# VH-VL binders against RNA-binding protein 26 (RBM26), part 8

Target 1, 75 residues: RNA-binding protein 26 (RBM26), of Homo sapiens (Human) (q5t8p6r532to606)
Amino acid sequence: TKLELRKVPPELNNISKLNEHFSRFGTLVNLQVAYNGDPEGALIQFATYEEAKKAISSTEAVLNNRFIKVYWHRE

## First folded at step 16 (VH-VL; from y2 with heavy chain N31R)

Design z2
Fold by OpenDDE, last read:
Structure z2 (fold): chain C 75 residues (1-75), chain A 122 residues (1-122), chain B 107 residues (1-107)
Amino acid sequence: as target 1 above (75 residues)
Amino acid sequence: QVQLQESGAGLVKPSETLSLTCGVAGGSFSRYYWSWIRQPPGKGLEWIGEIYHSGSTNYNPSLKSRVTISVDTSKSQFSLKLSSVTAADTAVYYCARSPFYSYTDTGWFDYWGQGTLVTVSS
Amino acid sequence: DIQMTQSPSILSASVGDRVTITCRASQSIDSWLAWYQQKPGKAPTLVIYKASSLESGVPSRFSGTESGTEFTLTISSLQPDDFATYYCQQYDRYPLTFGQGTKLEIK
């Protein structure tokens, strides 16, 4: 249910912007910016796996930046 | 296979607006970014900007204030407008396709138009 | 912006030679690097993407490698059709940027 973002421009890496983008895919239960000390990183957690899958398989770029990478989070 | 072809005036006067259109045949607009790239005579390549089929655009900051890219999926075309041109804008202009298969499969240009020379001169 | 610096700018070689072109990024771009071939009066054509993936239809004598911020395009045995200008391009982030090019000419 967790997605990890990389290469997020710092000016886009904030709670409001990421929440606005990812909330369209489901219920967010956790959202962290500057994840793991990376100013370009973020962690997005959805309520369900299906919601997370919908987000990572989206045909739209995150915040209009196709180089923002979305990965399944590794525990 | 997909084919791209640029069209538009090859001569533009200084301060005027360069206008080009790229026709796309043999492919879908979906899941691709459509870009404009230019190359001054004898020089390298410069990315101008891109547009997604949904209309979202990204421009090179060096040209952003003067560039407008639009798309018309019903006509299988996308266009470039570059305002306030100077001699420095003389170049061969290419339209190109860039895949967006996934968040980790995107960014290169797999198909290009033949390019069209645009000369800025009085 | 990310600067891509190619070396050498001009490379003279003979048919059958093994040649290597280098591209160095000003910062980490992971593997988001492509190589293009351009012949006079023609548009660039994709050769390599993702640093080492060979584009469909491109001869196997072409290969790409990466090490840190350094990337190489290698032609194992140069053929007459390979003489052209080559460009690297990063797509780690906006704006997309290209190397200044390497002209591979006949010795």
Scores: ipSAE 0.924, ipTM 0.970, lowest interface PAE 0.5, mean pLDDT 97
Fold by ESMFold2, fold request of step 22:
Structure z2 (fold): chain C 75 residues (1-75), chain A 122 residues (1-122), chain B 107 residues (1-107)
Amino acid sequence: as target 1 above (75 residues)
Amino acid sequence: QVQLQESGAGLVKPSETLSLTCGVAGGSFSRYYWSWIRQPPGKGLEWIGEIYHSGSTNYNPSLKSRVTISVDTSKSQFSLKLSSVTAADTAVYYCARSPFYSYTDTGWFDYWGQGTLVTVSS
Amino acid sequence: DIQMTQSPSILSASVGDRVTITCRASQSIDSWLAWYQQKPGKAPTLVIYKASSLESGVPSRFSGTESGTEFTLTISSLQPDDFATYYCQQYDRYPLTFGQGTKLEIK
């Protein structure tokens, strides 16, 4: 249910901005910015797998930046 | 198949606005970024900016104050306006397509128009 | 902005030669790099994307490799159709930037 973001411009890597994009796909139960010490990284956790799948399959760039990468997170 | 074609005036006077249109034949507008790229004679390539079918734009910061890119999905066209031109804006202008297949498959240019030379001269 | 530096600027070679063109990024760009071929008076055409993936219809004599911030385009046996100018392009982040080009000429 977890997605990992990479290459988020540091000036946009904040809870408010990321919530603005990702809450459209479902209920966010966890949102961490600067994930794992990476100022360009973030972790997004949805309540369900289907919500996370909808988000990673979206046709919309994150924060109007198509080079922000979205991956499934591995525990 | 997908074809891109630039059109517009080939001669523009200094301080005026350069205006080009790219017609897109074949294929869908969705899931692609539509870009303008220029090449001064005998020189390399410079990315000007891009537009998504939604109207969302990203511009090269070096040109951002002078550039506007627009899209008309009903006509399968997108356009470039570059204001306050000088001789330094003389170039071949290309329109190009960049796919957005996924968050990890985007950013290259798979189809280009043939290019149109725009000369800035009084 | 990410600067892409190509070398050499001009490469002279004969049909049948193995040729190598190098592109270096001013910072890490992972594998987010494409190569283009441009013939005089024509638009660029895509050769390789994602550093090493051949575009459909491109001959298998073309290949791409990467090591750190250095990217290499190789033509294993040069053919007459391959004489052109080659550009690399990064797509790691905005603004998109190109190398200055390498002109591949007949020796």
Scores: ipSAE 0.812, ipTM 0.937, lowest interface PAE 0.7, mean pLDDT 93
Fold by OpenDDE, fold request of step 22:
Structure z2 (fold): chain C 75 residues (1-75), chain A 122 residues (1-122), chain B 107 residues (1-107)
Amino acid sequence: as target 1 above (75 residues)
Amino acid sequence: QVQLQESGAGLVKPSETLSLTCGVAGGSFSRYYWSWIRQPPGKGLEWIGEIYHSGSTNYNPSLKSRVTISVDTSKSQFSLKLSSVTAADTAVYYCARSPFYSYTDTGWFDYWGQGTLVTVSS
Amino acid sequence: DIQMTQSPSILSASVGDRVTITCRASQSIDSWLAWYQQKPGKAPTLVIYKASSLESGVPSRFSGTESGTEFTLTISSLQPDDFATYYCQQYDRYPLTFGQGTKLEIK
């Protein structure tokens, strides 16, 4: 249910913008910016796996930036 | 196989607006970014900007104030407008396709138009 | 912006030679690097993407490697058809940027 973002420009890496974008895919349980000490990183957690899958499979770029990378978060 | 073809006036006067259109044949607009790239005579390549089939655009900051890229999926075309041109804008202008297969599978240009020379001269 | 610096700018070689072109990024771009070939009067054509993935239809004598911010394009044995100008391009972030090019000419 967790997605990890990388290469998020700092000006876009804020809770408001990320919440607005990812809320369209489902319920966000957790959202952390500057994740793991990376100012261009973020952690997005959805309520369900299906919601997370929908987000990572989206045909639209995150915040109109196709170079923002979305990965499944690994423990 | 997808084919791209640039069209538009090859001669533009200073201060006027350069206008080009790229026709796309043999492929879909979906899941691709459509870019304009230029190359001054004898020089390297400069990315101008891109548009997604949904209409979202990104421009090179160096040209942002003068550039407008639009798309008409019904006509399988996308266009470039570059205002207030000077001699520095003389170049071969290419349209190109860039895949957006996934968030980690995008960014290169797999198909290009043949390019069209646009000369800025009074 | 990310600057891509290619070396050398001009490379003279002979058919059958092994040649290597280098591209260095001003900052980390991971593997988001492509190589293009351009012949006079023609549009660039994709050779390699993701630093080392060979584009379909491109001869296997072409290969790409990466080490940190340094990337290389290697042609194991030059063929007459390979003489052209080569460009690297990063797609780690906007704006997309190209190297200044390397002209591979006949010695």
Scores: ipSAE 0.924, ipTM 0.971, lowest interface PAE 0.5, mean pLDDT 97
Fold by ESMFold2, last read:
Structure z2 (fold): chain C 75 residues (1-75), chain A 122 residues (1-122), chain B 107 residues (1-107)
Amino acid sequence: as target 1 above (75 residues)
Amino acid sequence: QVQLQESGAGLVKPSETLSLTCGVAGGSFSRYYWSWIRQPPGKGLEWIGEIYHSGSTNYNPSLKSRVTISVDTSKSQFSLKLSSVTAADTAVYYCARSPFYSYTDTGWFDYWGQGTLVTVSS
Amino acid sequence: DIQMTQSPSILSASVGDRVTITCRASQSIDSWLAWYQQKPGKAPTLVIYKASSLESGVPSRFSGTESGTEFTLTISSLQPDDFATYYCQQYDRYPLTFGQGTKLEIK
C-alpha cells in the first residue's frame, strides 16, 4: 500500500503539493515528506493496494515532472 | 514505425519569431514526450523543451521566456515558436520523441527527425 | 543545471581498436544517462540508455559502464561505421543536458 518517491524537487516536496497529485488515485492514509532525512524523498500510503497500484502505473507525471521517481516501498 | 519530420521557414530575420512544425507518422502519442532540440553548426546539442499529449510543457530555463511548444493531436503534430531571435539562434532544429514507459523508464530520445537548418540573418 | 563534460574532445583510432569515451556529471545522476551517435549531416541516434542498456539493433561491441559520476562508452573493436561524434545526455532532472561531444576519427 506504500509508495516511495525520490527526486522530488524540495520546493514541491510538501504535503499540499503531493496530495494534489496522489489523491486522484484514492484515499491517502499517510503522507510523509522529506522521508528518512532525504529532502527529495517522500512516503505515500493509500488505503488499498489497488489504489497504490493505480498510482504507480499512471501515465501522468508527478506534478508535471517526469523525473520524480515512484517505487514500491519495501518494509 | 515512428517517423518525425520538421518543417518551416529556413530563414528568419532578427527580432522575429522562429516557427517550426513536427509531423509525426506512425505510433501513438500517448506515453511519449515530444521535444525540440537544437544544434548550432559545428557545436553541441541543446534541449529546448517538451510537450506531453495532454498539452503539459516543460522548457529549458535558458529559453523559457521566448519559447512556446504546442501540440495538435488531431493532426499528429507539435510545434515550436521561438520569439525575438538573434544570430545566436541559428541552428539545426530537431524534433524528438522521449518515452514515458514508467516513472523509472523515461528521459532518453529514441526517435529523431532529420533536422532542419534555421538561419537568422537579414 | 547538471553539466556533462566529455573527454577526449577528439579521439583518433584505427579499425579494430578498443576505444573508450568518458562523460562526467557535475553531480550524481544515478544511472540516468544515454549515449548517442551522430554522423555528419544526420540526426543523433540512440546507442545506450540507462547507462548500460543497448538500444535495439546496436552492435554488441558497444557497451556502457558507470562509476560514481563518471560514465564510459566502450567500443571493443572499431568498425568503419563507428567513426562519428558521440554525445552523452543526462535525464536525471530538468533541464535535460548533453555533453559537448567526442569526435571519433580514423587515424
Scores: ipSAE 0.794, ipTM 0.933, lowest interface PAE 0.7, mean pLDDT 93
Fold by OpenDDE, fold request of step 22:
Structure z2 (fold): chain C 75 residues (1-75), chain A 122 residues (1-122), chain B 107 residues (1-107)
Amino acid sequence: as target 1 above (75 residues)
Amino acid sequence: QVQLQESGAGLVKPSETLSLTCGVAGGSFSRYYWSWIRQPPGKGLEWIGEIYHSGSTNYNPSLKSRVTISVDTSKSQFSLKLSSVTAADTAVYYCARSPFYSYTDTGWFDYWGQGTLVTVSS
Amino acid sequence: DIQMTQSPSILSASVGDRVTITCRASQSIDSWLAWYQQKPGKAPTLVIYKASSLESGVPSRFSGTESGTEFTLTISSLQPDDFATYYCQQYDRYPLTFGQGTKLEIK
């Protein structure tokens, strides 16, 4: 249910913008910016696996930046 | 296989607007970014900007104020407008395709048009 | 912007030679690097993507490697068809940028 973002430009790496983008895929239960000490990183957690899968499989770039990387979070 | 072809005026006067169109045949617009790249005579390559099939654009900051890229999926084409041109804008202009297969599978240019020379001269 | 610096700018070699050209990024770009070949009067063609993945249809004598911010394109045995100008390109982030090019010419 967790996705990890990388290469998020500073001007885009805020809770408001990320919440706006990812809320379209489902219910967010957690959202952290600058995750794991990476100023260009973020952690997105959805309520369900299916919601997270929809987000990572999306055909649209995150915040119109196709170089923002989206990975499954490794626990 | 996919084919790209540039078209437009090869001669533009200073201060006028450069206008080019790229026709795409043999492929889909979806899951690809469509870019313009230019090359001044005897020099390297410069990325101008891109457009997604949905209409979202990204431009090189060095040209952003003068560049407009548009897409017409019904005609399988996308276009470039570059305003207020000078001699520095003389170049071969290429249209190119860039895949967006996934968030970690994107960014290179796999197909290019043959290029069209645009000369800025009075 | 990320600067891509290629070396050498000009390389003279003979058929059958092993040659290597280098591209250095001004900052980390992970493996988001492509190589292109361009012949006079023609458009660039993709050779390598993701630093080391060979594009379909490209001869196996071409290969790409990466180490930190340094990337190399190697041709194991030059053929007459390989004389051209080569460019690297990063796609780690906007704006997309190219190296200045390496002209591979006949010695």
Scores: ipSAE 0.923, ipTM 0.970, lowest interface PAE 0.5, mean pLDDT 97
Fold by ESMFold2, last read:
Structure z2 (fold): chain C 75 residues (1-75), chain A 122 residues (1-122), chain B 107 residues (1-107)
Amino acid sequence: as target 1 above (75 residues)
Amino acid sequence: QVQLQESGAGLVKPSETLSLTCGVAGGSFSRYYWSWIRQPPGKGLEWIGEIYHSGSTNYNPSLKSRVTISVDTSKSQFSLKLSSVTAADTAVYYCARSPFYSYTDTGWFDYWGQGTLVTVSS
Amino acid sequence: DIQMTQSPSILSASVGDRVTITCRASQSIDSWLAWYQQKPGKAPTLVIYKASSLESGVPSRFSGTESGTEFTLTISSLQPDDFATYYCQQYDRYPLTFGQGTKLEIK
């Protein structure tokens, strides 16, 4: 249910901006910016797998920047 | 499979606006970024900017104040306008396609137009 | 902006030679690097993407490798059709930038 973002420009890596994009796919139960000490990283957790799957399969760039990477999070 | 073709005036006066259109034939217009890239004669390549089928744009900061890229999805075309041109804007202008297959598969240019020379001269 | 620096600017070689062209990024770009071939009067054509993935229809004598911020394009046995200018391009972040080119010419 968790997605990991990389390469988020630090000036855009905040809860408000990321919620702007990701909340349309489902209910966010956790959102961590600057994840794991990386100012360009973030962790996004949806309530369900299907919501996360919809988000990572989107045809829309995160924050109008197609180089922001979205991965499935590995524990 | 897909073909791109630039068109527009090849001679533009200084201080005027350079205007080009790229026609796209074959394949889907959606799920790709459509880019303009230029090459001064005998020199390297410079990315100008891009547009998605939604109309979203990203521009090279070095040109941002002078560039407008537009899309007409009903005609499978996108366009470039570069205002206030000088001799430094003389180049071959290419349109190119960049896929957005996924958040981790995007950014290269898989198809290019033939290019069109635009000369800025009095 | 990420600067891409190619070396050498001009490479002279003979048919059958193994040649390498180098591209160095001014900062880490992971594997987000493409190589293009351009013949005089023609548009560039994609050779390699993702640093080492060969584009469909490109001869297997072409290959790409990376080490840190240094990327190489190798042609294992140079053919007459391979004499051209080669450009690298990073797509790690905006703005997209190209190397200045390496002209591969007949010795």
Scores: ipSAE 0.812, ipTM 0.935, lowest interface PAE 0.7, mean pLDDT 93

